VHH binders against q84jc2. Designs and how they scored, part 48

Target 1, 232 residues: q84jc2
Amino acid sequence: MSKMRNLVEEKFLEFYESWVIQLELYLHQLLIAHNNNTMSETELRHLISKLTTHHKAYYTAKWAAIREDVLAFFGSVWLNPLENACSWLTGWKPSMVFRMVDRLRKSRVVLVEAQVKKLEELRVKTKFDEQKIEREMERYQVAMADRKMVELARLGCHVGGESVMVVEAAVRGLSMGLEKMVKAADCVRLKTLKGILDILTPPQCVEFLAAAATFQVQLRRWGNRRHYVTHS
Key: E = the ipSAE of ESMFold2; O = the ipSAE of OpenDDE; V2 = 0.75 times the mean of E and O plus 0.25 times the DockQ between their complexes.

## First folded at step 4 (VHH)

Design k11 (framework vhh_6qgx_2)
Fold by ESMFold2-Fast, scan of step 4:
Structure k11 (fold): chain B 232 residues (1-232), chain A 125 residues (1-125)
Amino acid sequence: as target 1 above (232 residues)
Amino acid sequence: QVQLVESGGGLVQAGGSLRLSCAASGFTFSDYYMAWFRRAPGKEREFVAAITSSGYSTFYTDSVKGRFTISRDHAKNTVSLQMNSLRPEDTAVYYCAATLRYGWFPLSESAYDYWGQGTRVTVSA
């Protein structure tokens, strides 16, 4: 349904623009907190909570939108071409955050042995869950290729309106399978983020969240500059 | 051509209120992100508030949150900044800014293509 699909894309575009702008505002607060050691643990925990709530709001809105039109998230109109090119199952690849933690560890974040061990355990678990989803997506794509070939052969042998109903059923099946897969990937993302934040101290959480937000904001800025030059 | 004209600045005592207005002409107002920036004596220009083209979201710097309200009137092609509970630290020249670059973030001056000439706000102690 083109009218409903357009409305879903328009509403999520409005949501996402606002969500990213608010992320930049939170990034500014994280950078102030990182550079100013006078903030209490209670104040740092409050800031971390605001970021956690902000990320949860994104997934709440995303899951509502994919229920209506999951295909909108493959080649999203609210993402620039660079952001779309860097996407893994409609979002960031979970294992990427451990490389970010590793870079912080090399810079100025001193982790105790117990934290390093817990992060390694979480990394292994996340990689396992990530690979499981990749295998499921691969099996899904192979099955879709087989179904599409069979369906095209079947449709080529029929004259009437039955072909329209069969195509509609196949598209609905595709959408439901993709929705399940996207939600599974998002659950791994949320579990990975929560796991890291549970292992890190409040000042370390601020550094991690600042690095993550900086990367996301800069990736969008780089892609938007290129898009503006290309399309203006 | 695109033109932004600010008004409503003046002298006010601490705890007072002022309403700044920005009249926009020469473009399709409803397509633009709109923002207010300020420059205090001896300081760099800083972000104050922004409103999206749709009006869906508003954003504020922490120091004015809860005291200032940004709004837009598409029929009059105006964006307004209602400033309540004014403090001496709010003394600055206030600038209206506009951009079509929806992927750029409101905190950066470089995100904005069009700027007004500014209106002066003085808050006495």
Scores: ipSAE 0.000, ipTM 0.350, lowest interface PAE 12.2, mean pLDDT 81

Design k12 (framework vhh_6qgx_2; at its last look DockQ between E and O 0.45; V2 from the best seeds 0.00; counts 0 for: pae E 12.1 > 2)
Fold by OpenDDE, look of step 5:
Structure k12 (fold): chain B 232 residues (1-232), chain A 125 residues (1-125)
Amino acid sequence: as target 1 above (232 residues)
Amino acid sequence: QVQLVESGGGLVQAGGSLRLSCAASGFTFSDYYMAWFRRAPGKEREFVAAITSSGYSTFYTDSVKGRFTISRDHAKNTVSLQMNSLRPEDTAVYYCAAWSPTYRLFIDSSGYDYWGQGTRVTVSA
C-alpha cells in the first residue's frame, strides 16, 4: 500500500512536479546557449537570471511549506529514494557544487587565477558554514533523547487524553529546531550558488548551471528507473 | 500501438478561442506527463504547456499564461488545451506529447516518448 500523505506533502509534491518541468525546460535552454554560442552576454545574463529566479521560487515555496510541516521534508515523498539518499538537510550539499566547478575546469572551461582564488575562498567558507550547521544539527539529534522526547516515545505507544497535548508540544519543539536548521542550510546553499555565479563569467555560469541541472535531472532519472524496477 | 491524435485546430480570429484535444492510446495514460508543443512557420518547435501525471499541476510558457489552460481526463485518456484570447503569434501547428517520468526525464522536445501528428491553428488578425 502507498504511504498516506498529509496535505503539505501533497501540495509540495504537486508544486515540485511542476517546478521540475520548468527546470528541464531551462536546462534545454542552457544547453542550447552553451552549444551554439550564438547568444550575447546580455542574453546569457537574462537566462542565468531566469534560472536563479526559478531556484528562488523553489525555496520560497519550501520555506512556506516547512512552516507548516518541516518533517515532511525529512523523507520527502516527492523525491525518489536515490534523491533522498543524496540529500543533506533536505537539499543538496552546498560543498558539492565545487566538485562540479572542478569538473568544468578539467574540461574546456578556463578560469583565470583570480577566479580560482575566489572560488577557493568560497569553498573554504562554504565548508565552514556546513560544519557549523552539522554541529548544531547533531545537538538537536542528540537532544531527541531528552526528557520530552522520552515521554513522547513512551506515550506514543498508546494515545489518549492529556497525553496527546504533551506529545504535540514535544513534536512542535523539535520541529521548530529542525526548521531553523533547514533554513540555515538553505541559506548556505543560496549564498554558495550566488557566490559561484558572481565569480564566473556569463558563459561559465551557463556551463555551470547546465551541469548542475543535468546532475539533478539525471539523479532523478536514475532514481526513478531504479525505484520502479521490482527486484525479487 | 501507441497513438496520440490531436484535434480541434482551425482558423480563428484574433481574440477568439479554440479547444484542442489529444486522444491517447496504446500506453498507460495515467503514468505519463502530457504536454502541448507548437511550431510556428519558420520557427522551431517550442513548449506551450504541460500537465503532470496526476493532473494536479500544470506549467505554461510565459507567452500563454493566463490565456491557455491545459487539462486532462483520465477516464477518456485525453489531454486538452483551452486557448483563449488568441493572437496571430499563436499561429502554429500544435503537437501533443507524452513523457514518462518513471523512465526518463526530458531535456528537449526529443525527450518525450510519444508525439502526435499535430493540428494546425491559424489566428487571423
Scores: ipSAE 0.000, ipTM 0.268, lowest interface PAE 11.0, mean pLDDT 85
Fold by ESMFold2, look of step 5:
Structure k12 (fold): chain B 232 residues (1-232), chain A 125 residues (1-125)
Amino acid sequence: as target 1 above (232 residues)
Amino acid sequence: QVQLVESGGGLVQAGGSLRLSCAASGFTFSDYYMAWFRRAPGKEREFVAAITSSGYSTFYTDSVKGRFTISRDHAKNTVSLQMNSLRPEDTAVYYCAAWSPTYRLFIDSSGYDYWGQGTRVTVSA
C-alpha cells in the first residue's frame, strides 16, 4: 500500500492539532487584551505566562517525540508544504523573530533606549548561537557523509549478519546526532523567546505574542488554501 | 440530510446541573470537530466548548472552564455537554455545531459547516 503514518507521526499529529487550536484561543485572548485599556499588569502577566507555558509544552512534547523518531520532524506530516518550507532545523529560525520586533517598533510599539540596547544585544547573541549551530550541523553532515559512504561501500562487498548490525548502528548514530542538533536549535528558540519577553513590558509582550501567533496562524491558512483540482 | 438535534435543556436553579446532548446524522461523525455555542437574549452567539474529531482534546471558554465538560460518543454519534455549578449568566439557547478543520478560527461561528436548532437552558437565581 501507499505511505502509512508511523506511531510517532500519528501521536504528534493529534498533539499538534490540539496545540494549534489552543494557540488560536490564546490569540483571541491576546487580541482582547490588546483592545482592553483596563486590564491590570497582573492580568497581562498571567496571560503572558499562559503563552510561555503553552510554548514550553510544545517543546516538551517535541523532545519526547524526537527521542523516538527525529526524522519525523524533517518534512512533518502535520505541517503543510509552506510550513515545512519555512522550517530551519525543524522550527522557526530564531533570528527571524527580530524582524517581527522591528515591525512592531516601527508601527505601534515605543521602546525606551535601554530596551533597544538590550534587544540589540539579544539579537547579536541569537545570531551568534544560530551560526554556531549551523557550523556544527555542517561539520556533522560532512562527517556522516564520509562515514556513510565508506560504510555503504564496505557493506556492498560484505553480506551477512555483521553487515546488518553495522548499518543499524550507523542509522542510530545519525538519529542521535540529529536529535542533539534539533534540541540545540530549540534551546536557542526558547532562550530568544524568554529574552524578548523579559525585555518588553507586559503590554509590549502582548503585542509581540499576538503578532507571533497571528503569523503562525496565517502561515497555516495560506499553505492550506492551495488546492489542486486534477481533471481526469 | 444532515441533522444535529439538541436535547436536555430546561429550567434549573443556580448551582444545579444539566446534561445537553446532540445527536448527529447524515455525515461521517468521526471526521468532524464538534462544538457548543450559546446565545443569551440580546447578544451574539458565543463559543462555549469544542472537542476534536478523535475526542482526544477539549477546549472551553474561560467562563465555563472547570464547570462544563464536553464529550463525544462515536458509537451513538452523539456529543454531550455536562454543565455543573450553573449560574444565571449561563441562561441561553445552546447550539450544537460541527466543522471540519479549516483555515478559520474555530471560535468564529461563521466557520462552522452544520448547526442544530438549539435547546434552551434557563438558570433561575
Scores: ipSAE 0.000, ipTM 0.387, lowest interface PAE 12.1, mean pLDDT 80
Fold by ESMFold2-Fast, scan of step 4:
Structure k12 (fold): chain B 232 residues (1-232), chain A 125 residues (1-125)
Amino acid sequence: as target 1 above (232 residues)
Amino acid sequence: QVQLVESGGGLVQAGGSLRLSCAASGFTFSDYYMAWFRRAPGKEREFVAAITSSGYSTFYTDSVKGRFTISRDHAKNTVSLQMNSLRPEDTAVYYCAAWSPTYRLFIDSSGYDYWGQGTRVTVSA
């Protein structure tokens, strides 16, 4: 990680802040739709589509950026410390969204038995995929401490082009492994989000997306408040 | 001393156009997001449009999307709002505001650091 922001970090910082602001605008529309009986099913589906497209845009930008510098996504400079503390493999933990789903069961929005069964099946599958990735991350971290990596790290302390080249090749290999793992985690996130939206009706989708967006936006603002108070 | 000064408001017929301008002084303009808010008679202040500090990204409320265009000029420390196809419901006092990342929401007017005095826009039916 450079002390000065590299080009990938600068571009993604600008992208992410803009992406979150647009999410706030969509959240406002979701809250109006939830409390207003004037929107048709077609209008609700269009709003849900805007949110789906917005989330896809995030992953398109993220995957382009991690291809250039995956390490920028571990302890990201565009996230405040609270957001970083709540991150699981560079993003939200997939199983956490089922807490928003659980609130739908207790709201005025009624889930039918068929939906409850499909959501539970999705929850179990999501947890399984999540644990699989966690095991792979653990293996990756353990591999970093093996004798070969320790020896390579020592070699990197010596001046000379040949030693530098060997260390650089190893770092590229590590980065490729992390990129694959981050993309696997993002795949679980997208499959979980799509799965929930496919099970829910349009009004239920609006309530779910509003809950998810509210949490994401508020977490960012709470963390930024700490920074703001410190600089006041 | 920080100030934002709006200009360009007036009376226009439905379907007409107006260009609002906001001149900023007393702060580092290029560090701030710039936004336009409006307050219609008898209503609260609402978000209209915004532009990033770099000028790369713009944001609009749905009711003005495709009709209004926000832009900024770093050399002149100005932000502009080009309003086309004006409707009677666009009648309001329009305010220029400056925003930096804070603990308040972007669309929440209370979260903005600096505000202008406003310029009145009246669209007749």
Scores: ipSAE 0.470, ipTM 0.791, lowest interface PAE 2.4, mean pLDDT 85
ESMFold2 (binder alone), look of step 5: mean pLDDT 85; pTM 0.864

Design k13 (framework vhh_7z1x_3)
Fold by ESMFold2-Fast, scan of step 4:
Formats: C-alpha cells, structure tokens, sequence
Structure k13 (fold): chain B 232 residues (1-232), chain A 126 residues (1-126)
C-alpha cells in the first residue's frame, strides 16, 4: 500500500529526476574533459562552474521545499531505500567527500604537498562543523523526550480547540528547528565543496567532480537494481 | 560499436514546428535514460529534456517547457523531440545523449566518451 504524495513531494520529485539527468550529462562532459589533454584551463573552469551552479540550484530548490515541508526530506520519496540509508541530515555526509579526494590521490595527477596540507586543514574544519551539527541534532532529539514535550503530547490526546492549537504550535516549532538544522548541514556541504574546489587545480577539480558524480549516480543505480532482482 | 544518429533539423520560420529523431545502435536502448541537449552559436551546452528507460519519468528545462515534447519508441530504438512554437533563440545544434551507466572504475571506461551523436542543425529565421 503506497501513501499519497503531497504537492511538495511531487514537485521535488519532478525537479530531482531532472537534476539527476543533468548531473549524468555533466558527468559525461567531465569524463571527456578528464581524458582530453587539449581542453584549455578556461574551458575546464567553465565546466567546473556549471557543476558548481548545478549543485547550488539543488540547494536553492531544496531550501524552498523544506520551508513548506521539511519532513519530506527525511525518508524522501524521490530517493530509493539505499540512497535514504546513506543520508546524513537529508543529504551526503560532508566528511565523506574527503574519502573521494583520497582516491584522487592515486590518480596520475598527484597532489602537491601544499594541497595535501590545505585539504587536511579543511577536513578537520569540516569534521568540527559536522560534529557541531550532530550535537545540535542530539539536543533536539533529547528535547523531544523532555517533560514539557511529553505534557504537550498528553494535551494533544484531549479533544478541544485549545489543546489542538498548542500541539500545532509545538509541531511548527519542531519543523522550524529541523529546517534550521538541515540548512546548517547544507551550508557545511556547500562550504566543503567550495573549499575542495578552491584547493584543487582545474584538472583535479574535474577528476574530483567526476568521482563524486559517479558515486552519486552509481548509488542510485545499485538501489534501483534491487527493485528488479526477481521481476526483470 | 555505439552510434547515435540525429535527424530532422532544418530551416524553419518563427512559430514553426520540427520533429527531431535520434536512432540508437550498439547498446540496449531500453536500459538507458535518454536526453536532448543543444548548443547555440557562441554558447555552451544546454540540457533541454530527459526521459527514463520506460517513459515513466520525463523532465524539461524551463526554456522549452510547454513547447517541446520528448518521447521514445523502444521497439525502434528511437528518441524523438517534437518542437513547437519555435523562436529565433532556439537556433542551435541539437544532440541526443545516452544517460550514463556509471562504471565502477569511471577512469578505466572509454565507452562513455564516444556516446554523443553528431548533432542536427536547427535554424529559426524569417
């Protein structure tokens, strides 16, 4: 039995499917650029800029959607179960991208020592920002079990306009708290992405973005294949 | 050998219509999403529309929404783009592009690099 999707879920599903198709197209261009040594620095920077604006477009659309329904992003209908299982506060875990940078270190274009130092500094800062958000989420979850919230839940079990209004106000407060945390997490994601791209050379940026897009697209395909294992 | 062949381009007056076709060979067409992309003179590549393997998901860029319709015929290994209400700024080379089957070792796979069609020119002028 499937649940009826709300308008926010339907609109974002349409957006996300289009966004992933464009990501696959950009991945194709990144792979061509990686293999083509004749591409100019200006051309590589233009391609990197397109990927950057594409990711920013995702967060612009996401922030508009979470203002309407932040809970749609916890267990999203536009993501398969594997993608949802790999989510950290409605998206990729910021520190995870440094594992992709580590794989880049094994490529034929080696990182210089100055870049390695800057990437380690960024990794430490990213982990600090990530842990700060994790502590805020922990406090949020603990506050849900607080005596005050338990009393509000009890009021919600009684029929009456006053108790309904109090519970509705509490739910709005909870949703606004989640929205703030999701936006904070997304800011860490964008800062981490920008920081990595600022440290890397244009060819290294192409390799990094190709690795990240490859992982994202592959994770989606692995999760989708689960659906067809027994029913072709 | 993978091949994508775009046809149906030409000269058309503003407000006119064209239907583009892309015939695929050398891979299992039904396993992949397909896309239409264009490159206008002096501009970069612009994604226009995408369609899933079974036509269950279709998306359009805002610039063409309501004017262009993407469709596919899996029995004929053919992708279509019906273009209506054409404008001078629709003048571009139109390409079909296979949705990528992401390889486990993306750097070791060359097949993805050679999957673009040759394109078909669309010119909208009066």
Amino acid sequence: as target 1 above (232 residues)
Amino acid sequence: QVQLVETGGGLVQPGGSLRLSCTASGFTFDDYGMNWVRQAPGKGLEWLSGISWNSGSISYADSVKGRFTISRDNAKNTLYLQMNSLQPDDTAVYFCAKGLYTPWHYLSRSGAFDIWGQGTQVTVSS
Scores: ipSAE 0.000, ipTM 0.177, lowest interface PAE 17.6, mean pLDDT 78

Design k14 (framework vhh_7z1x_3)
Fold by ESMFold2-Fast, scan of step 4:
Structure k14 (fold): chain B 232 residues (1-232), chain A 126 residues (1-126)
Amino acid sequence: as target 1 above (232 residues)
Amino acid sequence: QVQLVETGGGLVQPGGSLRLSCTASGFTFDDYGMNWVRQAPGKGLEWLSGISWNSGSISYADSVKGRFTISRDNAKNTLYLQMNSLQPDDTAVYFCAKDFIYGRSLWTEPKYFDYWGQGTQVTVSS
């Protein structure tokens, strides 16, 4: 299994590094669009579509990779320690993006009452979905500590075909459970992102996406800066 | 030079069977997912089936599910498609395609499939 895990890590590291470089290029385009009030709504919609497609490409690659080795996404080698410390179920916490939305209220762009109401409804729903997943993760962790699982772990210390097969089946079941939870979390992420973009105007979408991308890029740079200092 | 060579096509009667083969060279075959796609006369490309590098993940389009079976032999750098219960609307040129990235990505656009072979013609006719 170690060879399979190493290959997934190697391939996704290569993908992720390229994906982040492209995100930085899109961030530059978002910042130019945000500072240029003469850009047409058609041009803004095209840029928003590029970002949306870019994020979808990430989840497409991620779901293919977790199908092979979901554990590669817990303590990922393509993320620095700071990025890993900030992860919630292998990615960003969905409710965190509403902090980026709050920046729109404090900028020159004013949200109308209908948008504020819809964003608050979405925030409440997102938090409910997060709590549901957290309860499922807690149930999963409790199941791992149940008497039956403890007995299986004990059996795994003994060499024997029958005991080994039972332990292997249990471990496979645990991995499938993690994959299901990661996909559930990713679905909440995608629904939250789409929901926000559906509520906002194109200029507001550009500002929101720029704030989100800036945070992601800066978090990576802060973590990498710390790593660089410790490795001369 | 990456090369994919499809063989095994031909004329077959409705209800018949064919096995297609695709021999790969110029890349590490067992590092990539592989796919079968087809193009019927006057139509666009249709994705049929995909298989991961280790055969751990396999998927089929609804149009061929239950009739076609994808498999691979990494020792021989060869991809297979076993086609059963062939119908006239299965008439097409069949291509094998290498995934651009690790694993198989069903929802990536055709541009993420590298290096299509020349294709092999399958004709289902009474």
Scores: ipSAE 0.000, ipTM 0.101, lowest interface PAE 16.9, mean pLDDT 79

Design k15 (framework vhh_7z1x_3)
Fold by ESMFold2-Fast, scan of step 4:
Structure k15 (fold): chain B 232 residues (1-232), chain A 126 residues (1-126)
Amino acid sequence: as target 1 above (232 residues)
Amino acid sequence: QVQLVETGGGLVQPGGSLRLSCTASGFTFDDYGMNWVRQAPGKGLEWLSGISWNSGSISYADSVKGRFTISRDNAKNTLYLQMNSLQPDDTAVYFCARSLPYHFWTKSGEYYFDYWGQGTQVTVSS
């Protein structure tokens, strides 16, 4: 049944629901810290560390899961259709976080010129790494149309025997290729996040992380309920 | 199935007090901020007060600051609004609303809510 969840999907669904609940709890702590100017630098750094550890925990769980079934992450059952539509190689597009960074330039916690230059350098490097991965994905898709792959698909029309084993080996090879690309994309995500946090001051890190978490939670709510009310 | 049910409204004399309650079900109550919003006859919605998931952050509109007190009991999944020194212009339908996480792209003073109760009528009249 194509819509039934396999074991990897069920296990990661349980993990992800718990992970999102904890993200919302951290978001509330970030908003409290942002609204209070009485927190020490040490307290802010501790909160930033909790968020960094939380994101690392996500990638640890994800990499364990994709080793078993990388395809579960393309059209994930733990994400709503809007979240899936906004995915780039099974997660957020790295360059997207610079939109959150641009918001900091208009806040009360103003970026200094040296930070602006470093963030622009990081943005350019992130876009380069992102485009490199996109080119690899395009090469992967072209390879799927290669004569050798077409011949292997033809062999799959034969029931049982060595033909089935050869096709299964080829499919496993394709899955390993996708796993490597997903991990490469995740490494760019983690490198971009770390780079931004290394450039920003602790109060700016809190504001950035709050903006990023708010966007992630808001996107989930828009997809799940598709309604909100504003007032002035 | 998310539900918010307000109780405690009614008729009260000027200078009197009322306590509103909002009982939540269908979600983990202590993961969300909660708010009180009112709509007076012939007027738009007015945000009154908000409280964070752990009661660590509380805010009030200037129109009710010093007169109204927001609180929550996470063990009972209940939000409260204690209203003191009520005035005739406090006459309105009062709604509890679950807040969406803060969004830095929104203007100061804008709040986004994803679920509302049915409302409870408060009438302040002699």
Scores: ipSAE 0.000, ipTM 0.113, lowest interface PAE 18.4, mean pLDDT 80

Design k16 (framework vhh_7z1x_3)
Fold by ESMFold2-Fast, scan of step 4:
Structure k16 (fold): chain B 232 residues (1-232), chain A 125 residues (1-125)
Amino acid sequence: as target 1 above (232 residues)
Amino acid sequence: QVQLVETGGGLVQPGGSLRLSCTASGFTFDDYGMNWVRQAPGKGLEWLSGISWNSGSISYADSVKGRFTISRDNAKNTLYLQMNSLQPDDTAVYFCAKPGFYSKYLLTESWFDPWGQGTQVTVSS
């Protein structure tokens, strides 16, 4: 009976559209700050804190939503196909932010040797944390393919009383496992962002956050254009 | 091609009010978020306020929050800034700003540069 969105998908779509619009407004502020040599360290730190709070709000909303329906985040309806294709465990791959750091090296932003060393240490740890999660995903996939899961799937082909209840319990168990894994990935994302911001000076943080926001907004625009979006 | 014309500035006493307008042409106005920025003597560009294409999201700098109100009329291709409780420190040239195309060069270039001449606001006795 047609395509239906559940309540979690509808609520998060509304949230995400507003969240991205606000991200673009913060990007504008970052670009103006980048060109303003009279801003104090306090003013720059305030702008940086607005961005970090904005990202924290995203994960707060996401974790509430995945508690209700984690599968909504695998092939999300609020993301275009290009954004979905670029996702790693329901979001950006943590190590990709070090490509944004490469942009700082190519720009007028100068990193001192101590920062380069700390960023390399953070990059190595981030890659290690990513590999841990990938191994957990492999173990999860193996568990899904085991004899018990296959037997439960067979029962799910027969809708009726006890069989329905057993399948529902199995699906809840699988969803809880995915929720734990998605939260683990999000923790690596947040820890990586915090780590980079802690290493960089306020002007460097502004340029880094502007690069990250530019990429996110641009990816959405590229994907939407592929769909022949027209304004009515 | 892209033209932004700011008007409504002038001389006003402290505590006074002004309404600035920005008329846009050469692009589809309702496709873009718009911003007000200012440049005071001896300072760089200061971002003041931004509004999304549909007015669904609005943000203000702490220095103007509660005193300034941004709005837009997409049918008229016009952006507004209502300025109340003006202070001497509000003296600046005011510009409306349209973001350019997002590209790899945005990080090193002033794509957010004003497209028009701006409008002068002077707050003095």
Scores: ipSAE 0.011, ipTM 0.432, lowest interface PAE 9.3, mean pLDDT 80

Design k17 (framework vhh_7z1x_3)
Fold by ESMFold2-Fast, scan of step 4:
Structure k17 (fold): chain B 232 residues (1-232), chain A 126 residues (1-126)
Amino acid sequence: as target 1 above (232 residues)
Amino acid sequence: QVQLVETGGGLVQPGGSLRLSCTASGFTFDDYGMNWVRQAPGKGLEWLSGISWNSGSISYADSVKGRFTISRDNAKNTLYLQMNSLQPDDTAVYFCAKELGIFSRYYLTGTPMDVWGQGTQVTVSS
């Protein structure tokens, strides 16, 4: 392991802890807006904008970090074991957010038929994009196994300073391929999130974002609390 | 094997119109947002317009808003730019570009673009 790997993990841990604290503050504002229905459309749009900017900041920081050490995002130290267990390619599974959208059907902020149709079209497209990523992941895993075995065999035949360079090049290539896959998955996440927000009205956006943030915050709290559930 | 090819450029008089086309191959065209970008002689790249995968979101730079219209035909793997009321300042090489991903600010102004065409020359002169 390199010192650079430890520094990336330390920096992102600090970033992520601050990012989650700010997410909880935004969640508080979303819940107030949703429950009291006293904010103007302009105020709701401003709050939605804060949340979308906050999520963009996460992906900006993540993509900078994975350029240095993509493997830090597989089994991340800033996530508890429950959060890691629920991860799909280093983050949330895009189609899962449609379950949160389905909650809007039971809310006072009712979806009209035109929105239901557009959301269903987006759900189908998101599922299709997920399947494409999953097929790429399968191909990558097969390619990683084949490449690793070939590289190890080649190193066994040739020894010296040259072998160090070959190993470093292979590891870099492996990391670049994995980085591309993670970025592709993140693009599907952002495309899905933006698509939903574009279809929903501002009050519906607030309810959706509140549901999504609540789930993220609760998942973290549930995972952290497991250490207190002994003899249960 | 991923390729974008622009056509439709040429010489036009001030006040005239041109329609640019960009044909995509080697990737699933309707999975990606597309952009038009230009480079005037001696200047840097200027983003002009973007369109989402389903045409549901369209944006324009202030310099071309009201004069240019972006559109796409996913069945033909083709992107279009209809240019009206052309001015000498519109003289440039016009490129189409494929986006890497979608989110609001980066889609409109700073969306990473990973595939670019060779460009097509548009000259506006009398």
Scores: ipSAE 0.000, ipTM 0.139, lowest interface PAE 16.9, mean pLDDT 79

Design k18 (framework vhh_7z1x_3)
Fold by ESMFold2-Fast, scan of step 4:
Formats: structure tokens, C-alpha cells, sequence
Structure k18 (fold): chain B 232 residues (1-232), chain A 126 residues (1-126)
């Protein structure tokens, strides 16, 4: 990657690389807990809490960065091209985690009927919230093509230096709209993750979190097998 | 031209040490997690150790933990296995392989390995 990086991109790249390294370490702990079946319920709950805190730390850092430069999260320099291609509104698609949940039905840890029902209700709600955000994003994209924006773009091509502040104010307004959309998507992600963890037992939570982290790590590995796209 | 080549095998006495090397060519070595796997005579494959592309994650099978150390040098496209306190039960053909072998329902063992070396023989006997 030859893209020039601004300060927000540099800071978040540094944060994200450290965050992924810690996720890989937690994945090892999750796999030990799952494969050896030697941890107490208290130890499992502590490990689950570490993963939950780790994911919350990501969104805390992300929302601080988005406030400064939301566009840094579209085509992120800290993600490889495959990770970027798989992104839905700057992150994982919320309904995707139910693929990890489906793997629990094929594991040695059996889901009870009440859990299956609650997971299905959560899946439907998550899909509904996801589709609502997709409609809002569609409206945002349509608004980008409205007459005022087209005229602003024409003005921007031929303005003197004195007009730069007016153009920058308009761009800031567009960025604020995009910030709201990304935060809405992240709220659906966090609600979905918490919902699943609230339904599952501690051993099932460990298995779910291990599946999710394994997928994230493998996707990153797969993408790293290819050359990065140069941004000019 | 995509290739992994293991070297450093041989005959060693019980309690001895040996260092295996695995040299990669024809692909971007630092894009891959790397593993050591062995096969003893008449037995199946046994995963021993894995290391992520950036050395941030390292894991060992219980049978070798505390005795073996995995490491990599991305500048040299080389994976290493330092073997200490060798036992007769360590006699096997040792392979390096790409991929992260999670022998769980999350990842099928065979789907975790992309590229394999030809193997190097390690014999531990008096």
C-alpha cells in the first residue's frame, strides 16, 4: 500500500495492529479452553469478559477516529483488499455472526430448544435492523446526487481560495451524515454480539467467540496472500 | 516453483538437540501462518506447533511443549524448529506446512494446509 496516510489513519493503523495481535492471543486462550475442557465456569466467564471488553475497546477507538475522519474507514489502510471487499458499512455484516452460531449445532455442546428459539428471534431482529440501515444508506447515496450537491461540485471546480471554507463546510456536513450511519451499523453489531452472548452458556460463548475470531484471523491470512492495491 | 524445503534432520541420541529449518520459495512467506507436523512410522500425522505470519501467535502440542521452540525469519523466508531433550518417541518425518491447523470443528485439518514440504527424517536412538 502506497496511499499517503493522514494522522487519523496512522493512529488507527497502530491501534488496529495491536488490537489484532491481542485478538490472536485471546483466540489461543479460547481454543485451549474449548479443546481441553479444563476451565471452571468462573474462568470461562472471565475469558468471555476479556473478549467482550476487547471488542468494546475497538468501537471506542473507532468512534473517536470516525469523529475526526469517517472516510478513513471506507477503504481502510489497516485492512488488506479482501478484508475491505468483505466490509459492510466499515465492518462485519451483523447477520454474518449467525453463520458462527450455526456451527454450534454441529458441535458436541448441544443447544436447548429455548436457546434455539431465542437465537432465531435475534436473527430475525438483526436482519430487520440491518435492512433498515441499508435503506438509510440508499437514501444517503441518492442524496449525494441531488441538485445542490451537483452544483456544489461544479462550484468547487472553479472556485478561488476564498471559497474553500464554504466547500469544506459542505463536505463536513456529508461526513457527519456518514458518521451517524456507521455508528448506527456499529450499534447493531454490538447489540447482536451481546444478544448472542446473553443467550449462550459460558462453554457455548467460548465456542462461538473462537469460531468468530478464527474466521476473522483466517480472512486476514487469505487476503495477505495477495498483493495490496496501490492507491494513487 | 512454489516450494517448502525442510533441512536439519538426522540421527541424534536421547537427550540431544536438533534444529530444523524450512525454506520457502515461489510465494510471499510473510503472508502465511506456518506449522510443523510429524509422522512417526506406522502412525498418522501429528501437529506439533504453529506460528502466525507476524509471530504474534505461537502454539504447541502438549507432547512437545517446553521442549520445542518454533520461530521464523521473514527476511530469510525461513521457519525453524528448535528441538531439545529429544526422546525415542520423537523419531518421525518432520514436515513444514502453510496454514494454521485448528483441528476443531471450526476448521477441517486438511483445509488448513495449503503447501507442504517433502519432509526431513529425525531419528532418536542410542
Amino acid sequence: as target 1 above (232 residues)
Amino acid sequence: QVQLVETGGGLVQPGGSLRLSCTASGFTFDDYGMNWVRQAPGKGLEWLSGISWNSGSISYADSVKGRFTISRDNAKNTLYLQMNSLQPDDTAVYFCATGWPLYSHFITKDSAFDIWGQGTQVTVSS
Scores: ipSAE 0.000, ipTM 0.123, lowest interface PAE 18.0, mean pLDDT 78

